# VH-VL binders against q0atu2, part 169

Target 1, 119 residues: q0atu2
Amino acid sequence: MLDKKARIRTSREYRNVFEKGKRLSGRFLIIYYVENALDNNRFGFITNKKIGMAVIRNRIKRQLRAIVREYQGQVKNKHDIVLVARAGIGKSSFEGMEKDYIAIMKKAGLFARNANKID

## First folded at step 8 (VH-VL)

Design tc48 (framework fv_dusigitumab)
Fold by OpenDDE, second read of step 9:
Structure tc48 (fold): chain C 119 residues (1-119), chain A 121 residues (1-121), chain B 111 residues (1-111)
Amino acid sequence: as target 1 above (119 residues)
Amino acid sequence: QVQLVQSGAEVKKPGASVKVSCKASGYTFTGYDINWVRQATGQGLEWMGWMNPYSGYTGYAQKFQGRVTMTRNTSISTAYMELSSLRSEDTAVYYCARDYSYYETSHFDYWGQGTTVTVSS
Amino acid sequence: QSVLTQPPSVSAAPGQKVTISCSGSSSNIGDNYVSWYQQLPGTAPKLLIYDNDKRPSGIPDRFSGSKSGTSATLGITGLQTGDEADYYCGTWDSSLSAEYVFGGGTKLTVL
């Protein structure tokens, strides 16, 4: 489960990821990722006003959390990962969003080799 | 004042489809998601899905995936929920509800009066 | 059955205080704001509490909400006969396809 400890919450934590992390862009998502010194992964989510109205941004955020939660067990440990929603994500399906996530995570090499629920 | 007015009661046979309407007024229709929730007699509330009136984008509960279709007509501020392949267990009161979202919060602040759908042979 | 767990019923005399619990998990109550809905007999649900502890206009302050961890609580003080209704907690669940989930509902009886 994506517990509180698995979430990036502070500006400082976000800045660290943006400054020290690597960046990869997908169709709907941009991910920033960096190794952390923890035993668990932490995820952050950015949905700005370009995405759309608050109702849309909130929904997208929930969907992204759902996706991350679904695949978190297959992600390599000790990473801080920030997901930034791109403008087009507001018109994407959940499945499309999920596929994009999987694609960029694969490209980043963040999935464990033994991951089995990856499209 | 915000109002959601739903269509009248429906009686359907198993295997048929039902389409319930929800006319919104008192606010900008395209600004808020419409959620659909049903309640079988004597049972609890069951969320079915959401529809964004602006984009027409939808998200359905897994349980109803492939069987429910939520649409809208923005010109008349009306949302629709169509449920196909009806079965007796679909007998329930169906509600539309406005999803008010502010910042990162979401709640159903206004509800339609409900539409009774009866599925019987 | 329901993702969120509520007691099936609670009861108290007029003027007393009652609490209704709503237990969930990290993916729902833990991560998301909880709302409470009141459903009077034969009527549509009505928003009672939102954002864990906020009251919509028209809701008296004898209704309160709180959230801690993966649980939420609805409090009703100064119980009135008109409070007899079903109460549902609800929230989004950030699992699978991000669905909204309700509690099983609690029947409040005013003795």
Scores: ipSAE 0.019, ipTM 0.711, lowest interface PAE 4.1, mean pLDDT 90
Fold by ESMFold2-Fast, scan of step 8:
Structure tc48 (fold): chain C 119 residues (1-119), chain A 121 residues (1-121), chain B 111 residues (1-111)
Amino acid sequence: as target 1 above (119 residues)
Amino acid sequence: QVQLVQSGAEVKKPGASVKVSCKASGYTFTGYDINWVRQATGQGLEWMGWMNPYSGYTGYAQKFQGRVTMTRNTSISTAYMELSSLRSEDTAVYYCARDYSYYETSHFDYWGQGTTVTVSS
Amino acid sequence: QSVLTQPPSVSAAPGQKVTISCSGSSSNIGDNYVSWYQQLPGTAPKLLIYDNDKRPSGIPDRFSGSKSGTSATLGITGLQTGDEADYYCGTWDSSLSAEYVFGGGTKLTVL
């Protein structure tokens, strides 16, 4: 579970990351990311209607939060990072989403090159 | 500069298939989903489906399921939309459009010039 | 048939203001953000407004958008002859298939 301090919460904060951040796309995920002036990382999660009905969108959001939580210790500090689900993510496996997350975070330079799960 | 360039006009007989191409340039092709939208003469815009050029996954409007196939060739940054079992009602201009996700939604920020498909006997 | 309802036409004189409405339901406009597209005669549509009220680079501030409940509105001030076009609203629909839906379009005539 991500602590309240580690979550992007307001629409203004989300839009700030979209407008000022860098964009990188993976197979199932897009990330927008920008360095922040805080002492910690903050994560946002977006599953728009394009993904599917609410039950699918809620499942994807839950799974993405679990993935981020598992690899939290590998992420460079002081970043706001928004994960946006791409069309087709509902057809992917949990492992597929996890591998995509690791690959895109490494490409962004936000993650260790040989990252492993905390456990 | 971002550009989507579509193939030229086509004239087909009822029952035939048509395959329209959309060549992308000026951006990372696999980084943005592609949508297909059509417009019959004097009518409004009608969404047909999306294709994710990285994964190859697709989603089609219920109306077109079973008749439409969307594919891509990443080596030439080109998306394709093939519509089979053509009827006179399929006479339209077909557009490809780039999907841009912003906050809690996505929209179509760049469009191809359109491909006119005429179905007549 | 279009899923979102727009007036088929609107007209005004140069320099005047017009508004174009777009009405939907709780599964589309009521639960998502609206975009507007401008289609000049004989051309492809062009993104005019996104995220209810934001303008892409190069779109003049004469164009504005708003949303209330299940309806969205496009506003155009200081009307010019070059604004003659068809205008379409669009958004995603909350359904099993997750389809993008457009309004029927509004033809703007500057008389």
Scores: ipSAE 0.817, ipTM 0.920, lowest interface PAE 0.9, mean pLDDT 91

Design tc49 (framework fv_dusigitumab)
Fold by ESMFold2-Fast, scan of step 8:
Order: sequence, then structure tokens, then C-alpha cells
Structure tc49 (fold): chain C 119 residues (1-119), chain A 121 residues (1-121), chain B 111 residues (1-111)
Amino acid sequence: as target 1 above (119 residues)
Amino acid sequence: QVQLVQSGAEVKKPGASVKVSCKASGYTFTGYDINWVRQATGQGLEWMGWMNPYSGYTGYAQKFQGRVTMTRNTSISTAYMELSSLRSEDTAVYYCARDYSYYETSYFDVWGQGTTVTVSS
Amino acid sequence: QSVLTQPPSVSAAPGQKVTISCSGSSSNIGDNYVSWYQQLPGTAPKLLIYDNDKRPSGIPDRFSGSKSGTSATLGITGLQTGDEADYYCGTWDSSLSAEYVFGGGTKLTVL
């Protein structure tokens, strides 16, 4: 599970990201993202009703949280990022969602550059 | 600036198929899902389905499952809706509409002008 | 058959206030945000209200929306002849299959 400090929790905080943030679309995900004034990143997850019935939406939300948690260390600090599921995500595999997340985060410039060993 | 422009009116015989186009401009075509909605003369709006232009995946209303096919051509920012085995009851204006997701909602913020399809003997 | 119930017609004089109801169930309006669409004669529908009570750019504040339980309401104040149109509520239905559902539409006549 993501730490409470790393989660967007209130509707006011979500609306701030939607209104002030940049939008970028992937195959199954849309992200909205904006710099925050905190020392950490925060993530939000939206699976609106067009995705399917509650059991599908809850599965997708859990899987997206797991993916975000797995890649937390690669995300540039000081961002509020909201993931919005697109129509068709329910037909995707976990791996498909993971690949989409990585691709969209790289395109947004939100993943830290690859740091190779230097000496 | 953002607009959806649909193909012209069609007249078809029962049993034929019709393919309506919807050309998007003024935005990134693959960034928004497209919905199709129809309206028979003097009747209300009826949702037919959605198409994700990035993935090509679709979802259709149960009523149209097996008769409708929604596709796109990303190189020309155009969505298509094909309805087969036409009946007189399919006589309607067909609309495409852009799906906008905001917070915990999704709604249709931009609509095409409509395509009249008449099915008659 | 429409899933959401609206009165088929409503009428009022210029300058008056009118309200249009939209009734659903827990699987649609009860669990979801409602949008309203205006359709002027001979034209495509136009988004009028989204997220229950929000207005797109260009929609005057004479138009308002609200939601309570399984019902939504569209309010129009300072009624104008140019408001003559069909009005539709719409939302996603989260029961057995995810489908967008519309109300049957309300014809507003301004005399």
C-alpha cells in the first residue's frame, strides 16, 4: 500500500491537480500532474463508472496503486500526480497497465534520468 | 477550435450497412475517447458505445452488440461507426461526441453536427 | 425506453424560473455525477452542466444544476426565448454493464 503521505486524499486536492496540472494520455491511463510545495510526491487514482462495475473498478485501482508503489523511487520529487483510468483498461493485463504507466511517466519527464555508475 | 465533423446524410435499404465518419480537429485525437449516440426523429438520445482511439478498444451498448463496429484511423484523426443489418427503426441522426474525464466523472463536451441515416424500402 | 425519467415538457414565460427534474436509481444518479445537455431545434446537443453543478465556459449562470439522492435538477432563471430547446440529463450506469444513460428529454417552451 502507498504511505498515507504519498496519497492525494481530498476532493479539493484532486481538483487542484485537474485545474492547475498538465494532462498526458496513454493507451489506458491519463495522468494529470503538477508540482507541489511538499518534500514528497502524492498520487491519486480515479476509476470512474465508465470503466465497469465496482468489482472491476476496485481491481484496477488496487493494481494501479501496486504499480505506482513499485516505481515510486523513479519519480521526480515534488509532484502531485493523478492517474485516471480510460475506457478499455478493464480488458488490459497487469503487465499492460504497468507498461502504459512507465511509458506515460517517461513521456511526461516525471521519471528520473537513468543514473549509471560513475568512477 | 476543437471540433468533430461528420460525414453527410445516407439513404439505405433494409439489410444494408452504413458507415459514418467523424473527423476530429483542434486536439490530440488519441487523447480522448469517442462515444456514439443516436436520435430517432422526435425521440430522445440513445447511447451506442465508446471507442478508445489510442488502443482501438471498444464497448457497445447491449442493444447494438453484434451489429455495430467502431474503429478509427489515427493518421487522419477520424473515428468510424458502422451499423449493419439495417432496419427501418435505425432511421435516426447519429452523433459522435468526445468523452472528457474530470475528477470522478466523464461527460461529452464536444459533439459532431450529426449524420442523418434514413432506412427505407 | 429511457432509463432516467424527465417530464416530457415544461413551459414558462420570459423572465420566469423553471426547473427540470431527472429521476434515476442508486446504480446511476445515486452513485454518479450528472450532466445536462441542451439541444436547440435542428442542432446537435451541447454540454450545459457537468459534475452535477459545474458550467462549461460560455454557459451563463442562469443555468444551474443540483443532485440529491437519486434525482438531479436543472434550474433556469431569467428565462429567454432562446432557451426553447430539449434538455437531457445523462450519467453512467454502474450496474451489470457500464453504459451511458440519458433521460427521455424535456421540451421547454417559452411563450
Scores: ipSAE 0.781, ipTM 0.907, lowest interface PAE 1.0, mean pLDDT 91
Fold by OpenDDE, second read of step 9:
Structure tc49 (fold): chain C 119 residues (1-119), chain A 121 residues (1-121), chain B 111 residues (1-111)
Amino acid sequence: as target 1 above (119 residues)
Amino acid sequence: QVQLVQSGAEVKKPGASVKVSCKASGYTFTGYDINWVRQATGQGLEWMGWMNPYSGYTGYAQKFQGRVTMTRNTSISTAYMELSSLRSEDTAVYYCARDYSYYETSYFDVWGQGTTVTVSS
Amino acid sequence: QSVLTQPPSVSAAPGQKVTISCSGSSSNIGDNYVSWYQQLPGTAPKLLIYDNDKRPSGIPDRFSGSKSGTSATLGITGLQTGDEADYYCGTWDSSLSAEYVFGGGTKLTVL
């Protein structure tokens, strides 16, 4: 589980990311990201009703949190990052989701140069 | 300018198939799902399904499951909707629409001009 | 017949205010943001309202949206002849395998 300090938790925090951040779309994920004034990164997760039943949404959210947790130490500091699950993600494997996350984060330039788990 | 341009009108016999195209421009094609919505003459809007242009994954309305196929050609930013085993009640205007998804929302912000499909014996 | 219920028609004189209701359930309007679409005669639908109450650029503030519980409402003030059209509400419904659902549509006539 991600540390509470590493999570976007309030609607205001989410709105700030959506309004001021950059948007980038991947295969299964859309990320919104913006620099923050903190010493740590914060992650948010959105799984809307388009994905399917609550049980599916919850599963996807757990999987995304696991992926983010695995690579959080390799992400550039001082960023708020919101992951929005796209339709079809429920049909993806965990590995597929992970690959998409890595790909989109690379495209966004959010991984540190010394990152070694993203290849 | 963001726009969706659909193929021309089709006339088909019952039992045949029709394939409508939807060409996207002005934005990253693979970044947004494409929805298909039809409208019979004098009737309301009916959602048919969605297609993710990046992955090719789809979600169809139960009503059309097994009869509709949504595909895409990313090299030309074009989405396709094929409806088989056509019947007279399939006569309608068919629209493609871009799905703008963010946060907890999803709405259709760009629509094609529509394609008239007529099924008659 | 439609998952979302709208009045089939509404009418008012120019300059007047009209409201169009959209009634659903907890699995659709209750849990999801509602969008409204305007369809002028012989044209494709156009996004009018999204996220319950937000207007896309180019949509005048005469148009408003709201949601309460399992119902949504579209409001149009200062009615103009050009507003004569069909209006549809729409949202996602998780109970229908995450299908998008529309209202039956409301025909607005400007008297």
Scores: ipSAE 0.030, ipTM 0.717, lowest interface PAE 3.9, mean pLDDT 90

Design tc5 (framework fv_dusigitumab)
Fold by ESMFold2-Fast, scan of step 8:
Structure tc5 (fold): chain C 119 residues (1-119), chain A 121 residues (1-121), chain B 111 residues (1-111)
Amino acid sequence: as target 1 above (119 residues)
Amino acid sequence: QVQLVQSGAEVKKPGASVKVSCKASGYTFTGFDINWVRQATGQGLEWMGWMNPYSGYTGYAQKFQGRVTMTRNTSISTAYMELSSLRSEDTAVYYCARDYSYYETSYFDYWGQGTTVTVSS
Amino acid sequence: QSVLTQPPSVSAAPGQKVTISCSGSSSNIGDNYVSWYQQLPGTAPKLLIYDNDKRPSGIPDRFSGSKSGTSATLGITGLQTGDEADYYCGTWDSSLSAEYVFGGGTKLTVL
């Protein structure tokens, strides 16, 4: 579970990240990210209907939240980051999504080298 | 400058296969999904499927499952759509289009010029 | 045979206003954002509207979009002869296997 303070909640806040943020793509994920004026990071999660039926989209969203939560301490502070599931993510394993997330975050310069999960 | 450039027109006999190419330039090819859409003469647009050029994963419209294959070659930033067991009703202009995600949707922001495929005896 | 319903044609004079409707169901327009595409004669479609009502860079504000329930509308004001084209609405359909669906298209004639 991510703390409520660490979640992007409103459509206006999501659109701000899409319009002002940088875009970086991974194998199964796209991130949009922008620096914020807060003391903490906020994350958003989007599973477009192209991903599949609601049961699949909801499963993917839960798994992405779990991944973000486990690596939260490795992310550079003061960012709004939106994770967008790419077509085909439903065919990936949890491990595949996790590895993709780490790779994207490192490539974006948002993640420490040799990041380990909080577990 | 984003461009999608497709291969030239094809004339095929019923039962043959056709493979259309779509070469991307002006952006990171693996960063955007590619969709294929066709349009029969005097008819509307019909979605065929998507291909993720990073993963190679695909999803096809039910109507085309078993006859369509979408692939890519990342070394030359090129997407392919192969349609087999061609019928006269497959005569159409075939388009590739780039998928752009914005908020809770995605749409096709850039399109190839189209490839005319004629199937006749 | 198209999933979304559009009028086959609309006509108006230069300088006038037109609206083009696009009707769907709860599994497509009712639960998703709508895009509009313009296809000039002999050319590929071009994105005109996304996210129900947003314009890409380079699209004049004469073009507008809206959505209510299971229907979407494209509005064009100050019609120009260069607006003669086929117009298509499109969105994702969430039922069964997700597929992108288009309207049947509307031919706009500027008389």
Scores: ipSAE 0.813, ipTM 0.916, lowest interface PAE 0.9, mean pLDDT 91
Fold by OpenDDE, second read of step 9:
Structure tc5 (fold): chain C 119 residues (1-119), chain A 121 residues (1-121), chain B 111 residues (1-111)
Amino acid sequence: as target 1 above (119 residues)
Amino acid sequence: QVQLVQSGAEVKKPGASVKVSCKASGYTFTGFDINWVRQATGQGLEWMGWMNPYSGYTGYAQKFQGRVTMTRNTSISTAYMELSSLRSEDTAVYYCARDYSYYETSYFDYWGQGTTVTVSS
Amino acid sequence: QSVLTQPPSVSAAPGQKVTISCSGSSSNIGDNYVSWYQQLPGTAPKLLIYDNDKRPSGIPDRFSGSKSGTSATLGITGLQTGDEADYYCGTWDSSLSAEYVFGGGTKLTVL
């Protein structure tokens, strides 16, 4: 799992990202990202009723956390990043989600230039 | 009052570099990204990239990757756009624009007056 | 050639209404808010509409914006001679490495 310090946990923190951050849409994900004043990145996850039942939403959230954890060391520092799952994600494979995450993060320029596993 | 004041017109030879400045005032310089947009004579607007004055982070249009460098001097609230390996097709008016990010939106609410760059042999 | 498609020109008489369309795709207009910029002859662009349909301070209510699906529309009522200008739509496009994209611009002529 992500370290506690690497997680957006409060409503205030989420609001800050939504109010001050930039937005980019992928196939299955929308990301909101904003620079923070910390030395580490923080990630948040949003799944809503459009995805499906709570069991599905929780599954998606776990999968997204796994993906983020896998690549967190390659993300540029000093960012708060919120992942919003789009409605179609419930029908996607894990690999599809991973691919979409990598694509959207690359498009956002959030990966370090020397990052591995993303090429 | 928010203002963006750009440097004067430039005339360059092909292969040279040009560096345009954009001095901001009337607001906290480090609080807003600066975008650069150019417009060739009689043509439309073309986005070049963004620069965050606080961190210095940048995002460039793919078309200009490797050829454009956006920087800033926070002590004088000035953003810079340097374009190298100039070509005749780079002849255009270059604008800086403040990026206002609010919620999930981003738009350019204030613009510089523009800097004419002419590339000719 | 522009990612967003606008009619190259529109025209109308003073007092009339004109609309300018902006057509895009899901990766730009579909997923992101649209802004409109007015550029008077020989001047820098000016923000006219943001967030699809909001007017900055100083912009009269005869200017309006709307968005539906992958298209946006700028409306101008009570057309005045001073409205003669180029108008550009713009938005972010995630498919182009998070690039901002403009329409090709529309030249509005007041007859």
Scores: ipSAE 0.011, ipTM 0.655, lowest interface PAE 9.1, mean pLDDT 90

Design tc50 (framework fv_dusigitumab)
Fold by ESMFold2-Fast, scan of step 8:
Structure tc50 (fold): chain C 119 residues (1-119), chain A 121 residues (1-121), chain B 111 residues (1-111)
Amino acid sequence: as target 1 above (119 residues)
Amino acid sequence: QVQLVQSGAEVKKPGASVKVSCKASGYTFTGYDINWVRQATGQGLEWMGWMNPYSGYTGYAQKFQGRVTMTRNTSISTAYMELSSLRSEDTAVYYCARDYSYYETSYFDPWGQGTTVTVSS
Amino acid sequence: QSVLTQPPSVSAAPGQKVTISCSGSSSNIGDNYVSWYQQLPGTAPKLLIYDNDKRPSGIPDRFSGSKSGTSATLGITGLQTGDEADYYCGTWDSSLSAEYVFGGGTKLTVL
């Protein structure tokens, strides 16, 4: 579960991340991200209608929230991050989505260095 | 300068296949999905399907399922759309277009210039 | 038939205003954002409006969009001869296994 304060909730806040943020793409995910002026990270999730029917979009959204929750402690503080599902994500496994998320967050420099390998 | 450049006009006989190419430049090819849209002479726009150039996954409109194949070659930033078992009704201009997601919308920008395919006996 | 309904044609004089309607259902326009595309004679379509009412860079503000319920509207003010084109609305339709659907197109003639 993500706390209310860790969620991007309003369309205005989402659009701010799209307009001011950086964009990086993975196989099944796109992230938009920008530093915020808050004391915490906030996450948003977009599964637009091109992904499929509501049951598929809702499953993807739940799985992405679970992935983000699992790795939230590794994300650099004070960022607004929006995950956008790409065409074809409904054909991916949970493991495939998780691997894609880790890869793109590392490429963005948003993951803190591994505690076992700092410097 | 973001652009999509398509292959030249084709003339085919009924029953043949046609393969149209769409070369991307000015952006990261694998970062955006590609859509294919056709337009028969004097008719409106008709969506055919999407292809994700990063994953290679595709989704086709039900009308074209079984006859269309969408692929890509990432080393040359080129998308392909192949339509088989051609009929006279497939005579159209075929467009590729980049899929851009913004908030909860997905739209097409830019579009390729189009490839005219004529199917006649 | 097209899934979204547009009038086949509209016409007005230079400097005037026109509106082009696009009607759908709850599975497309009613639950999704609408885009508009302009197709000049002999050319590829070009994005004109996205997210119901947003303009890409380079599109003048005399073009506007709106959405109400299951219908969308494209407005064009200060008509110019260069606006003669076919105009298409488009959106995703969740009832068709998430296919993109276009309106039938509206031919704008500037008399």
Scores: ipSAE 0.790, ipTM 0.907, lowest interface PAE 1.0, mean pLDDT 91
Fold by OpenDDE, second read of step 9:
Structure tc50 (fold): chain C 119 residues (1-119), chain A 121 residues (1-121), chain B 111 residues (1-111)
Amino acid sequence: as target 1 above (119 residues)
Amino acid sequence: QVQLVQSGAEVKKPGASVKVSCKASGYTFTGYDINWVRQATGQGLEWMGWMNPYSGYTGYAQKFQGRVTMTRNTSISTAYMELSSLRSEDTAVYYCARDYSYYETSYFDPWGQGTTVTVSS
Amino acid sequence: QSVLTQPPSVSAAPGQKVTISCSGSSSNIGDNYVSWYQQLPGTAPKLLIYDNDKRPSGIPDRFSGSKSGTSATLGITGLQTGDEADYYCGTWDSSLSAEYVFGGGTKLTVL
């Protein structure tokens, strides 16, 4: 699980990302990202009821957290990043989600130059 | 006021290239994707692709892959769409549109006024 | 031909109600928010409805949107002559590398 310091936790923090951040859409994910004043990155996760029942939403969140955790060391520092799960994500495989995450993060330029495991 | 202002009409020969500009104002240019949509005379809207002004990365419709290039100049808040190897069927009005979104929502607003591109021999 | 299917035309008299359907699939309308765009003759498209049923500021409440399953519907009540235009539904399609897709458009004629 992601460290608490690495998580966006408050509505205010989420709103800040949505209002001031940049947006990029992928196949299964939309990311919003903005620089923060911290020394670490924070991640947020949004799954609404349109994705499916609570059990499905929770599964998706767990999977996305796992993906983010796997690659967090390769993401540029000082960013708040919110992952919004699109409704179709519930039908995707974990590998599909991972590929989409990598692709969209690349497009956003959020991976460090020396990042590995993303090619 | 948020606005997208496009360049003027173009007349091109088959095989040539056209580059349409879209200048944004009234908002943070690098904060939102720019979409390009075209419409042939008497026809419907056809999505061409998106460009992220911050990173410069793009996503093109498969139909235009290899023939379209979307770029931007952030210093002047301007997006560009270049279409090469023009053919008569490319004759259309080309629109840029801001991809405004929050949370999961995504919609195009506002739209540029459109740029007429005519391809004729 | 279009990924999303709309009736080519609809018509009604002033004051009446019209509905425009937009039929898609699970990968587009089923999985994503639908937007509607109004295009008056000789003008650029204008956002009319977003997020299936939300109206931008300035859009009167006689315009409404809904979505059910893989279909969306635009409703217009109290039809006015100024409503004569082309209407397009649009949404993202995840099966096409997240391409945006439009309906074929519906021409609304006010009789």
Scores: ipSAE 0.023, ipTM 0.675, lowest interface PAE 6.6, mean pLDDT 89

